# Designs tried in a protein design chat: VHH binders against p49116. Part 41

Target 1, 238 residues: p49116
Amino acid sequence: EGPLLSDTHVTFKLTMPSPMPEYLNVHYICESASRLLFLSMHWARSIPAFQALGQDCNTSLVRACWNELFTLGLAQCAQVMSLSTILAAIVNHLQNSIQEDKLSGDRIKQVMEHIWKLQEFCNSMAKLDIDGYEYAYLKAIVLFSPDHPGLTSTSQIEKFQEKAQMELQDYVQKTYSEDTYRLARILVRLPALRLMSSNITEELFFTGLIGNVSIDSIIPYILKMETAEYNGQITGAS

## First folded at step 1 (VHH)

Design qc0 (framework vhh_7qbe_3)
Fold by ESMFold2-Fast, scan of step 1:
Structure qc0 (fold): chain B 238 residues (1-238), chain A 121 residues (1-121)
Amino acid sequence: as target 1 above (238 residues)
Amino acid sequence: QLQLVESGGGLVQAGGSLRLSCTASGSSYGMGWFRQGPGKEREFVASISSSGGSTYYADSVKGRFTISRDNAKNTLYLQMNSLKSEDTAVYYCAARSPYFGLTDSWEYDYWGKGTRVTVSS
């Protein structure tokens, strides 16, 4: 069998909706995040191994890991999105909320802790200078996670994850031969993705989403989108 | 202009259940429930994001109350179980234009007129 990922799976190009407004708003944040989510789902569905698992398994897998894929996408596209500017604006808003609301702050504190964890993750990835091949394989490792509850075909998912891990190891050892511990530094970052709440991610980035109950509810629809409809979403054709 | 109309309030015995509804003239808002009991300031009860994907609860109602929404009907719900005398209050539906499911009332731009809930001993 050939490699798990081809060069086409390394390409991950986010097209932003419009030039960043002077004053950030929920619509801009939501549209930017939605484009990244659609790009991430399209990336996953383009993998032959993913398609081979069948639609029911594919849907369950993505519903279990979309937050991890999205967070990796945020890190990879941080510069294109001006993510630091978006997060700074959100933090400023939350800090003002804490100052004005003296009766409750527990949930706002939890949301701010999530933002700080996200910033730290993105900073760690930037410091390591993670390349496009490494991001593609890290996404494959989190996508093909056999340990989520309720999954079928777990042995096949595990084999695809192992294949992703082996191909990442081969790539890193050949490309960064002088850095013996690079792979270990990269892999130790992955567990942090599972500590980030998908509910808080939805609150921060998808609050402006209209007509949808949850990201879990729209994932099956996104995965079944026609190519033309999908291209309309990622290119910003309204 | 967004209008919010609450319904479902009434008299219920301690340990009982009640479901509140709030119909909105539009969508795309984060929404929440607040209450004001006798001799108390208005306090947060629960909130839900515009998509329904994120929910937040006050510690006093966590495990007893459930917030939900039906975006096709532009309706917000609060299912109240295991009601206590301290839950007696006027319950307000609120909607916010800002982008977080926060517990802070200053973020809510639109408010209903309230529906009264009385929990008897």
Scores: ipSAE 0.000, ipTM 0.188, lowest interface PAE 11.2, mean pLDDT 82

Design qc1 (framework vhh_7qbe_3)
Fold by OpenDDE, second read of step 2:
Structure qc1 (fold): chain B 238 residues (1-238), chain A 122 residues (1-122)
Amino acid sequence: as target 1 above (238 residues)
Amino acid sequence: QLQLVESGGGLVQAGGSLRLSCTASGSSYGMGWFRQGPGKEREFVASISSSGGSTYYADSVKGRFTISRDNAKNTLYLQMNSLKSEDTAVYYCAAGTLSEYLIRQYPEYDYWGKGTRVTVSS
């Protein structure tokens, strides 16, 4: 079998909505987040190993790890997204909810802590100067995680994860040979992703979705969407 | 916010042709044309997917109108051939976002142009 990832999987270019508003409104944030979510999921879908697992397993995997993928995407695209500004805007928008006493003190604390964790994670990744290959492999590692409950084909998923890990190791060894501990330093960032609540992430970034639409519920649709449709939107390709 | 500006409207004789354009100030997902005739409600004319690969037309314009888009120019087009008096309307450009694409059960767009008037004379 060939490598799990190819150079085509390294490219991860997010195109932000345009024009940028004078102030970042909820719609802009939601659209930006949606684009990232789609990009992340379509990235996953572009992996042959992912396709080999079948639709049901694919859906289950993405449902289990979408928050982690999304968060890695945020970190990777932090500059393009002006993530710090987005997060600040989100906090500002939350102020209205706070003022209206719609949130409990405990909930406010949870949300703020989540924002903090998110920011710290992204900052930590920036400090490590994670490159596109490393991000790709990290995303693969979190995608092919066998330790989520209810997954089928766990043995195969585990194999894919191992392959991702091995390829990352090889890449780091080759590219950063002078930094013996880089791999470990990178991998130890992954646990931080598990500390982040998908529900809170959804609340922060996707509140612009009208109705009772959840990320969980739309994942199957996203995965069924043609990549060309999405690419056409973001790249201007027709 | 995304701004849409329609152009190309005017007076044309029945059987004639017009090409409408809609320039968006930025990128959009789905786009479409609507029209509102005198004393009528706004009605769907045509829609096109983000990539341009999928198009849909109202029955009343099928075979006569062609919707297209140039994403590089952020421009939507409507080629109108064999125009009829019934086609007289203000034509509106509409654009949707990816986020709303996920939730809408019917064609819905977030952004609308001000419209361009098309008058077909007998």
Scores: ipSAE 0.293, ipTM 0.675, lowest interface PAE 1.8, mean pLDDT 89
Fold by ESMFold2-Fast, scan of step 1:
Structure qc1 (fold): chain B 238 residues (1-238), chain A 122 residues (1-122)
Amino acid sequence: as target 1 above (238 residues)
Amino acid sequence: QLQLVESGGGLVQAGGSLRLSCTASGSSYGMGWFRQGPGKEREFVASISSSGGSTYYADSVKGRFTISRDNAKNTLYLQMNSLKSEDTAVYYCAAGTLSEYLIRQYPEYDYWGKGTRVTVSS
């Protein structure tokens, strides 16, 4: 039986909007985040195992895990995005807003906690020096999560998750043979992804969406796009 | 409480121009314009980020309307060109007090003005 992921699934190249504005703004952040989201959906759709589950199951899985996939993508593409600069700018704005007592203190604290969790996650992944193969398998593990409410075909999903775990183990043991505990250090980072609110992620990164469009509502549309439309979104072509 | 006061509305002939202003009692992050025509629901017109660097427009007004702001004066503007009878509406100013990273478009704006009426004669 062949591997779950091929070398083509390791390649994850984010094309940023150009030019970068003189001042960071919601439009640039939203455009950058949207490109990453589309790239993440295109990545998932390209996996033969994912395709084999069928459209309804595919939609349910991605609706359940898009925030986890997106967060892994943020960590993987942090350098390309200058994510630390974006998060620092957001934190500075929130701190100034607290001092002026113009915003809800409770909501600001929730958002600030989310940003700190995100920063800690990205820093831990950077410190571990997670490579492209490891990211690909971590994304596969969260994608093929059988434990989300309302899922069907859970036995098949669990089998694909186990295959992702086995292939990650094999890769790490062969590539980082001197670091006996590397796999354990990587895997214990995953539960943190489920503690991060998808609603707060949407507000931080997708606030520039036109109208009252939620990520949940666009997922079925993104997954059904023609290949040319996917390519247009991930390269920024109109 | 943040207060918004719109001005600049009036009667104008089709093809004409009009500039609306909205003055806020204090600083705000995201701001926008909405309108409600006779017998219609309130609709989005345009929005602008806190820095003024990002603007968004409804398809019906693209190329004709320009949104801008003067943060030193806490004032929002809407320059309306090539006016059509379909642009007849009460125009409302809206402002967010949330960080621009927490603001969403309608209905997530925290503060609204009472509106200024624009009538375009055919």
Scores: ipSAE 0.000, ipTM 0.136, lowest interface PAE 14.4, mean pLDDT 80

Design qc2 (framework vhh_7qbe_3)
Fold by ESMFold2-Fast, scan of step 1:
Structure qc2 (fold): chain B 238 residues (1-238), chain A 118 residues (1-118)
Amino acid sequence: as target 1 above (238 residues)
Amino acid sequence: QLQLVESGGGLVQAGGSLRLSCTASGSSYGMGWFRQGPGKEREFVASISSSGGSTYYADSVKGRFTISRDNAKNTLYLQMNSLKSEDTAVYYCAAKWGLYSPTEFDYWGKGTRVTVSS
């Protein structure tokens, strides 16, 4: 018994590689994205309810929802990342690729549609002025999704999701008491996260740093990292 | 710097199959195959993302060729089925540092010759 998330779980501070290069490159984008991914995984593993589900369930949940957590993280950290600048650089590169290569046009269109959906999602969240508590609970709602195939302990996962939803409702009603429809405006944004292709996210943000290793392959290792090892990854101290 | 070495080329009869391999000397990201036939310009054949989650094919080979990779071995494959005389070409392995385009590449192999006889 107790709240699902504490004030400690609201803190979500991304440390960017410094300085930002004069010209954006794959290394900077992938390093920035990897730091956000590691921060997101560390955030999830710090939740007592998450740890209580056990290692196998933890790995399965994060493998199923990492793209949703990552996208919420992109929206939350958009200013710190200069995300609009990163996305503009990617769009410019893709548009140039369409003009020079007729054979890849169909595929590049799919990738650009993904980027436009991502931009719309981040803009919607910014327009709503989603705060740190709201982001923490939205992340918890997507993390504790009982609907992914192959999950065990689905009853307990569902209870944690319901607890996250209840605590978000209580927070919003207390903090934004004058805005009766705020919670509804926030929640209607969540289905859009399921439209984000994890394969396209991986191609755009992780291609240069993780090499040929898939995100699915590294998730178990990130979840098992000690605090010192995790800090080394997110600060680049190697 | 990355070195790419192609293998598996040879002579094959029309309607036959052939598998090409390309081994990278170090870390590779997105990879692909290009070809240049006699009296023609170099053309895109297929590419595969760093994770293997995305594949791209030229219309002329779609449904006949399959690109795949073994990330543990840094090896790229091209399975060629239902070969036609117009598939006769030198096949080049290519790799890229980062993936924003399925056809833009930084590193190239020396090529392996495929001849389809009728």
Scores: ipSAE 0.000, ipTM 0.188, lowest interface PAE 11.6, mean pLDDT 82

Design qc3 (framework vhh_7qbe_3)
Fold by ESMFold2-Fast, scan of step 1:
Structure qc3 (fold): chain B 238 residues (1-238), chain A 118 residues (1-118)
Amino acid sequence: as target 1 above (238 residues)
Amino acid sequence: QLQLVESGGGLVQAGGSLRLSCTASGSSYGMGWFRQGPGKEREFVASISSSGGSTYYADSVKGRFTISRDNAKNTLYLQMNSLKSEDTAVYYCAADFRSYLGPHYDYWGKGTRVTVSS
């Protein structure tokens, strides 16, 4: 017994690369996104319930949901990242690619539609004024999703998801007691995360990764990092 | 160096219309409109290719806003219809899109304020 998340799991502080370059480029965007991804995975592995599922289950779970965790992290850290500025720079690049005939119009359209969906999601979360506790529980709900193909221990994962839902409900009802429908408004935002293409997220934010490495391929490596290595990656210190 | 000057902002009732203009000191490649509302980050609104043959819109404005350009006058337009209170923002013109491997936002205007009352 005891809560699924402690106060330490509510803290989610992204440290951006410094100084900000004069001109945004794919390497700065990739470094910023990588720090957020590392922070998100470090957050997940710090949860005792997550640790209890075991290494193989942890890897499968994060591989299935990293895009949802990353997107929630983008929404939560949108101001710190100046996400609107990054997205505008990407749109700028895509418009130039159309004019120079470097990329197909269909591909550019798909990427732009993804950017607009991402912006709408972030705007919806901002309008709801989602707080740090709510973000922590929403991340826990998507992390402990028992419905991904190929998962083992699905009954235990479902129990942790239900615990996350119950604790979120308790928090919202106590903290926002005058807003009877707040929980419902928050929860109906979650299905949109699964409509976000992980391939397009990877191309938008992780294009600067070298050596044909995919996010899927680095997940097991990141999950096995020592705490000091995690801290070095998310703060930029070595 | 390219200079951009926005105009056309003002007060309008919900459901009303406004047309914004952006005059450039010379020719440019891609152009677009961005906006920043109270307490919000700057967001993309619409963009148009150098020829005017390709246009892209944020989902929140699709069907309501129309972007166009007149290259002979070096002028960009944004026709805004069915305005909502959430469209209240400072609208910025941006021009000469190159690449995110290059300069961040080649050229920007100082913005024009749009206030939608309900």
Scores: ipSAE 0.005, ipTM 0.120, lowest interface PAE 10.2, mean pLDDT 82

Design qc4 (framework vhh_7qbe_3)
Fold by ESMFold2-Fast, scan of step 1:
Structure qc4 (fold): chain B 238 residues (1-238), chain A 118 residues (1-118)
Amino acid sequence: as target 1 above (238 residues)
Amino acid sequence: QLQLVESGGGLVQAGGSLRLSCTASGSSYGMGWFRQGPGKEREFVASISSSGGSTYYADSVKGRFTISRDNAKNTLYLQMNSLKSEDTAVYYCATRYPLFGSEDYDYWGKGTRVTVSS
């Protein structure tokens, strides 16, 4: 049956819109986030085990975990995205809005708490120096989560998650043989992803979506797109 | 340039229900409801994302009010149930696109008055 992931699944290259504007705006943030979302869904769809579960299960899994995959992608691509610069600009805008009494303090507090959780997560992953193989397996572990409400055929999903866990363990033991507790330090980071609100992520990164559509409504369409269409979305090709 | 117009306010008995509407003259994005009672500061009530996928509520209205939108009609709604005398206020709708805000946008409607009788 072979390994769950191949070397091709380790490659995760985000191509940013060019050039970065002098002053960050919602359209640039949304375009960047959309490219990462499309890249993440294309990555998931390329996994043979994922394909084997069938279209209905694929849609349900991605609807349940897109925020976790997206957040892992933000952490992995933080340098390419200049994510710290984007988040700092958003924080400065929100703080100024509170000070000028333009927006509700309660609403802004919820968004600020989400940003701080996101920053903490990305910083923890950076401090651990998570590599491309580790990110690929962490994404596989969250993708093949059998415990989301409403899922069917959970036994096969659990089998693929366990396979991801075993392959990650084998990789870490061989690559970081001197660091006995590295795997444990990596895995204890994952529960934080489920504390992140998908609704707040949508608000922060996808406010500029054309047609005011929800991420939940577009997932089935993205998963059915041809490879050329995926490449067009992640590179901005003509 | 962008204009927001609220409607649906009126007099209602305590424990009753009322639905407010807000229509936008152009494309609206993230939207919310705010209110200002007699002699009080303006306060947040509820907000909804551009897609309708995210909603947020003030603690004082959670479980009683529901925010929704119809993007095809450029209309925002606030369904108010189990109304209390404390809900008496002028209700305003607002928009906040882009995320960073723009000084060129009119973010507020003129308001609609809600009076809850005891």
Scores: ipSAE 0.013, ipTM 0.274, lowest interface PAE 8.7, mean pLDDT 82

Design qc5 (framework vhh_7qbe_3)
Fold by ESMFold2-Fast, scan of step 1:
Structure qc5 (fold): chain B 238 residues (1-238), chain A 117 residues (1-117)
Amino acid sequence: as target 1 above (238 residues)
Amino acid sequence: QLQLVESGGGLVQAGGSLRLSCTASGSSYGMGWFRQGPGKEREFVASISSSGGSTYYADSVKGRFTISRDNAKNTLYLQMNSLKSEDTAVYYCAAEYWDSGLTYDYWGKGTRVTVSS
């Protein structure tokens, strides 16, 4: 039929909480991360191909890939988020946790390794100067992953992933015609996303969530959210 | 392509002071100091933004160490006061390729600091 993604799906504009506090805290980091997560899920919801898979499949896909989408979003929005400043604040918090015996040394090591992997990924994307179209298709490729356990409609998911790959190839070949190996350099970045623990991402960015709510529990809620309610969450308009 | 050269390391007695310098072969963005003690992993010490307007410190060095930069000279400094034996380490200068603040792409070879007794 038509293209998998329209120009509407390329637009990915994160609005940060304002004002930024003088010293970053868990609540500001959590609000910033929640806005990015909500934006990422709203982006997925807006894709006609995604809608066509049905609500149960949509929930299963996002539960399986939210960490990959979130990490791509962190890389894409690194400048507007001042991600380096957020990561520095998290590192400072971890060092304070060591001194106050709030976390075990082994757990802190795992978390620091995760931060290093995240920094390495975001830096590699920045060096490649990934544009908005490329980010949109990379997000579509990870969203339409047919290989997660428990998925239904895997043949249809695979077709949408292949369509995302084809449209990315077409875009890169036309836009960066003199850079023969650009597509390959971009695609080899994706496997690193699966090595990053969703549990550690949740601890780093979503510890400030009110109540003992998990990302897994809020995914169905966000996917069913009304557009007005979603816009209120993203813009902070109440 | 960017080269970083540390200097100022040496032997100093506990309670003493030492100033480390790092000279870059050209303009750099964010810069920082890291250290690796005997039998330990490399750890963050301090960082400074490209303008010098923002600084960040590891909790273990707050109030004792001061990071600064002279952009006209492409030089980074670490003023180390009230030195402790646990500050003994090889100190590495690091710089960003691009003002991303996400990773340090350029590293010096390190300068050794030994704090006695």
Scores: ipSAE 0.000, ipTM 0.100, lowest interface PAE 18.7, mean pLDDT 82

Design qc6 (framework vhh_7qbe_3)
Fold by ESMFold2-Fast, scan of step 1:
Structure qc6 (fold): chain B 238 residues (1-238), chain A 118 residues (1-118)
Amino acid sequence: as target 1 above (238 residues)
Amino acid sequence: QLQLVESGGGLVQAGGSLRLSCTASGSSYGMGWFRQGPGKEREFVASISSSGGSTYYADSVKGRFTISRDNAKNTLYLQMNSLKSEDTAVYYCAADSYLEGFPTYEYWGKGTRVTVSS
């Protein structure tokens, strides 16, 4: 009945690791990515509608959509992260590995195509000049997706997704009244998120920090973190 | 900085074929071909990912042109078939050193001229 998101859910502030190294390295990239991932999951757990679905449903939803939330977060925080510089450092590291280890052509193709898709997505969002309210509702639409394989009790999830879509439409119509097609241009960007491999995202951004543990396996623990423990992860002050 | 040198341009009759080459002074990631015809703005022709796995073409050249690369030789190719008078232009090689680059590229060659006669 009340709004799906409050002003507190529009606030999305990434705190980068400090001090910044003189040269980017795997540890800095992985720490930065982990902070964004933890911020994204804690953002989701703070939504009353999300909490109302219950712990098991919450875990299933985040496992299904963490890569989409993370990619939206990369686009939203691209300037704060200097994402172009991070991608350049990843590519430079891959180039050294290719020259030394002669990685398979198929694997190189998959990884470089993923970086290409990520770059294209972030550029598209930047061209649209997506604001904080629009990002919050796009993340909500992605989070409350009833169509992921293996989800149960999808009718309640669908209702929250429809609520997110309706509130986004109302916001865009009111705020960007002269741009009749803005909502359509924003929404057609979302299918591209489903085409991006979560396995490749994990390898590019998380391998050096998470070690041998998959993101899928740690999601339930992150969602259950106490506020102090969560703050330690996003600020490095644990 | 990365240097690009195009070659293979020249005069060819309509319906003919021509292959352009671009040699880079070092390793590159995303690469592409652009052209600028008489009295026209510079336009996109084709692009290729660092692995060669993804290619994109302008509608005007689809089915006629083929982009490819040989990373061992740091060389980019453009095979042009069924050439038309409208294909007359200076062809530019473009590359990025660290990212896939398209729709933007950091490094550009000086161009090679292609003239298609009737």
Scores: ipSAE 0.000, ipTM 0.115, lowest interface PAE 16.5, mean pLDDT 81

Design qc7 (framework vhh_7qbe_3)
Fold by ESMFold2-Fast, scan of step 1:
Structure qc7 (fold): chain B 238 residues (1-238), chain A 118 residues (1-118)
Amino acid sequence: as target 1 above (238 residues)
Amino acid sequence: QLQLVESGGGLVQAGGSLRLSCTASGSSYGMGWFRQGPGKEREFVASISSSGGSTYYADSVKGRFTISRDNAKNTLYLQMNSLKSEDTAVYYCAAPSLYRFTGEYDSWGKGTRVTVSS
């Protein structure tokens, strides 16, 4: 009966590996992406409505939407991550690989297209100056998506998504009262997230970290992780 | 993520021929063949571009080996002619990942054994 999200769910602070290397490498990028993924999953599991759906439903939801949550997290944390620098380094690597004919031209085009779509999404969010409350509700809308195949409790999930949409509307209408079309501009950004390939995201950001295992396979373990173990992962404590 | 499976190895007499195959689980990058003989380090044999338009060979195999690919079947081939005892090795299929900044081969098969008798 309370609000879907509390002020604690607005806080989303990424702690980067330190120091940033002079020359970007796979380890730094994968460690940074891993911390963002862990932060995103910890954020989701802290929502009472999410907990109320039960462990099996929780796992299915996050498996279905992790790429959308991760991409929203990339946009929200773009400055902290120096995402533009990371993407520029990847593009430079791909351009050099084309000249040496080391990679399939078709595959390079797919990856470049994905990077351009990601950059366009992050730029659009930056131009709209999306705030912490708006990001929290957008993440909740994609998390509580009732339309993924194989889900149980779809009516309850739909109710939580509608609650997220209503609370976002109320927030935007009160906070940005003079900008009549702000909510519409924000919401039309969301369909682009479903066109982003989770396989390419995994290859770009997680290849060095997960080896022969998929993000889909590790999600259940991350969601069951205790707070101390989770903090060890996101801070890099050893 | 790319799985590679080699086949076609076996026993052959010097001067004979063999054809090795490597089947990939997905889309082809530039691919190559490497080998490791008894008591030797792994060495480069041949590579082919994604389109098949560019090939490169180690000096020891030039004129004897031919690399080719069938992108419709996700299959890489190595035609080995005029085999020598020095060609005895385990032959590995390899592919680079898109994400490696070094451009190194990071997907490897388990290998197929070729033994050339004198």
Scores: ipSAE 0.008, ipTM 0.226, lowest interface PAE 9.2, mean pLDDT 82

Design qc8 (framework vhh_7qbe_3)
Fold by ESMFold2-Fast, scan of step 1:
Structure qc8 (fold): chain B 238 residues (1-238), chain A 119 residues (1-119)
Amino acid sequence: as target 1 above (238 residues)
Amino acid sequence: QLQLVESGGGLVQAGGSLRLSCTASGSSYGMGWFRQGPGKEREFVASISSSGGSTYYADSVKGRFTISRDNAKNTLYLQMNSLKSEDTAVYYCAAHFGPYLTKDEYNYWGKGTRVTVSS
């Protein structure tokens, strides 16, 4: 039995659209988010354990956890994305939009609360100085979650999750040997991912998708993409 | 340029049902329904996200109206049940290209379809 993840799974490099607009707009945000989503899905499909579960299980698993994977990706790539700048621009827009419509005000409050939870999560990860190996294993723990409704092969998924947890523990204990409680501090951050609404994430980051399709609808197609087609999506060249 | 065309308006008795449709000339992001009754300002009725995953309603229509969309047909719907005389208005379809479903972000508007609820 080899390790769950190889060194290639630690590499997670997001290429941002260029040039950055003077004023942030839905198209730039959507293109940036789409590149991160495609990178995250390609990362998942490259894991041998994930491939071993089969196409139907892979699709169901990613549909259940894409928001958690995406949020971890936002935290990992926060600096390259200038995520704080994007979120600040969205908050400023929302504050200027609040006036007389109570229902729109309730919607704005929900979106703003989501942004604050996202900022808190990203800030906590930054303060912990989570490295590339730790992010890879945290993504694996989230990906191999056996507790989503409708999943098949739950015992095998649980086995892969336990393997991810064990390998993360071994890595942290070896690499950060003087910090006895580091793993505990990292793991207590994960439940917050389940409190993030996938519908609000979709509305914030994917409003600019052509054809107004849901992320659930495109996931099967992303997972089946050829490498050349995937590369075209993440560079915007095709 | 995006053009919105509403249809389905008409005369209906109180307690009845009516379905409004709005066809867009192309794909749009968030969409919503607004209405303007006699002597009133234009007010928000319902909105739906680009994917259809999130919906929001004015308190006056919650539980009675349902917003939905068919992205393959570029069409927005408003199913109105248990209609009241207070629902009498011109109903406007609106679309926006911003990330949020607020009236201040709607960039495109239809010409409206009249709904009259008789006692």
Scores: ipSAE 0.000, ipTM 0.262, lowest interface PAE 10.7, mean pLDDT 82

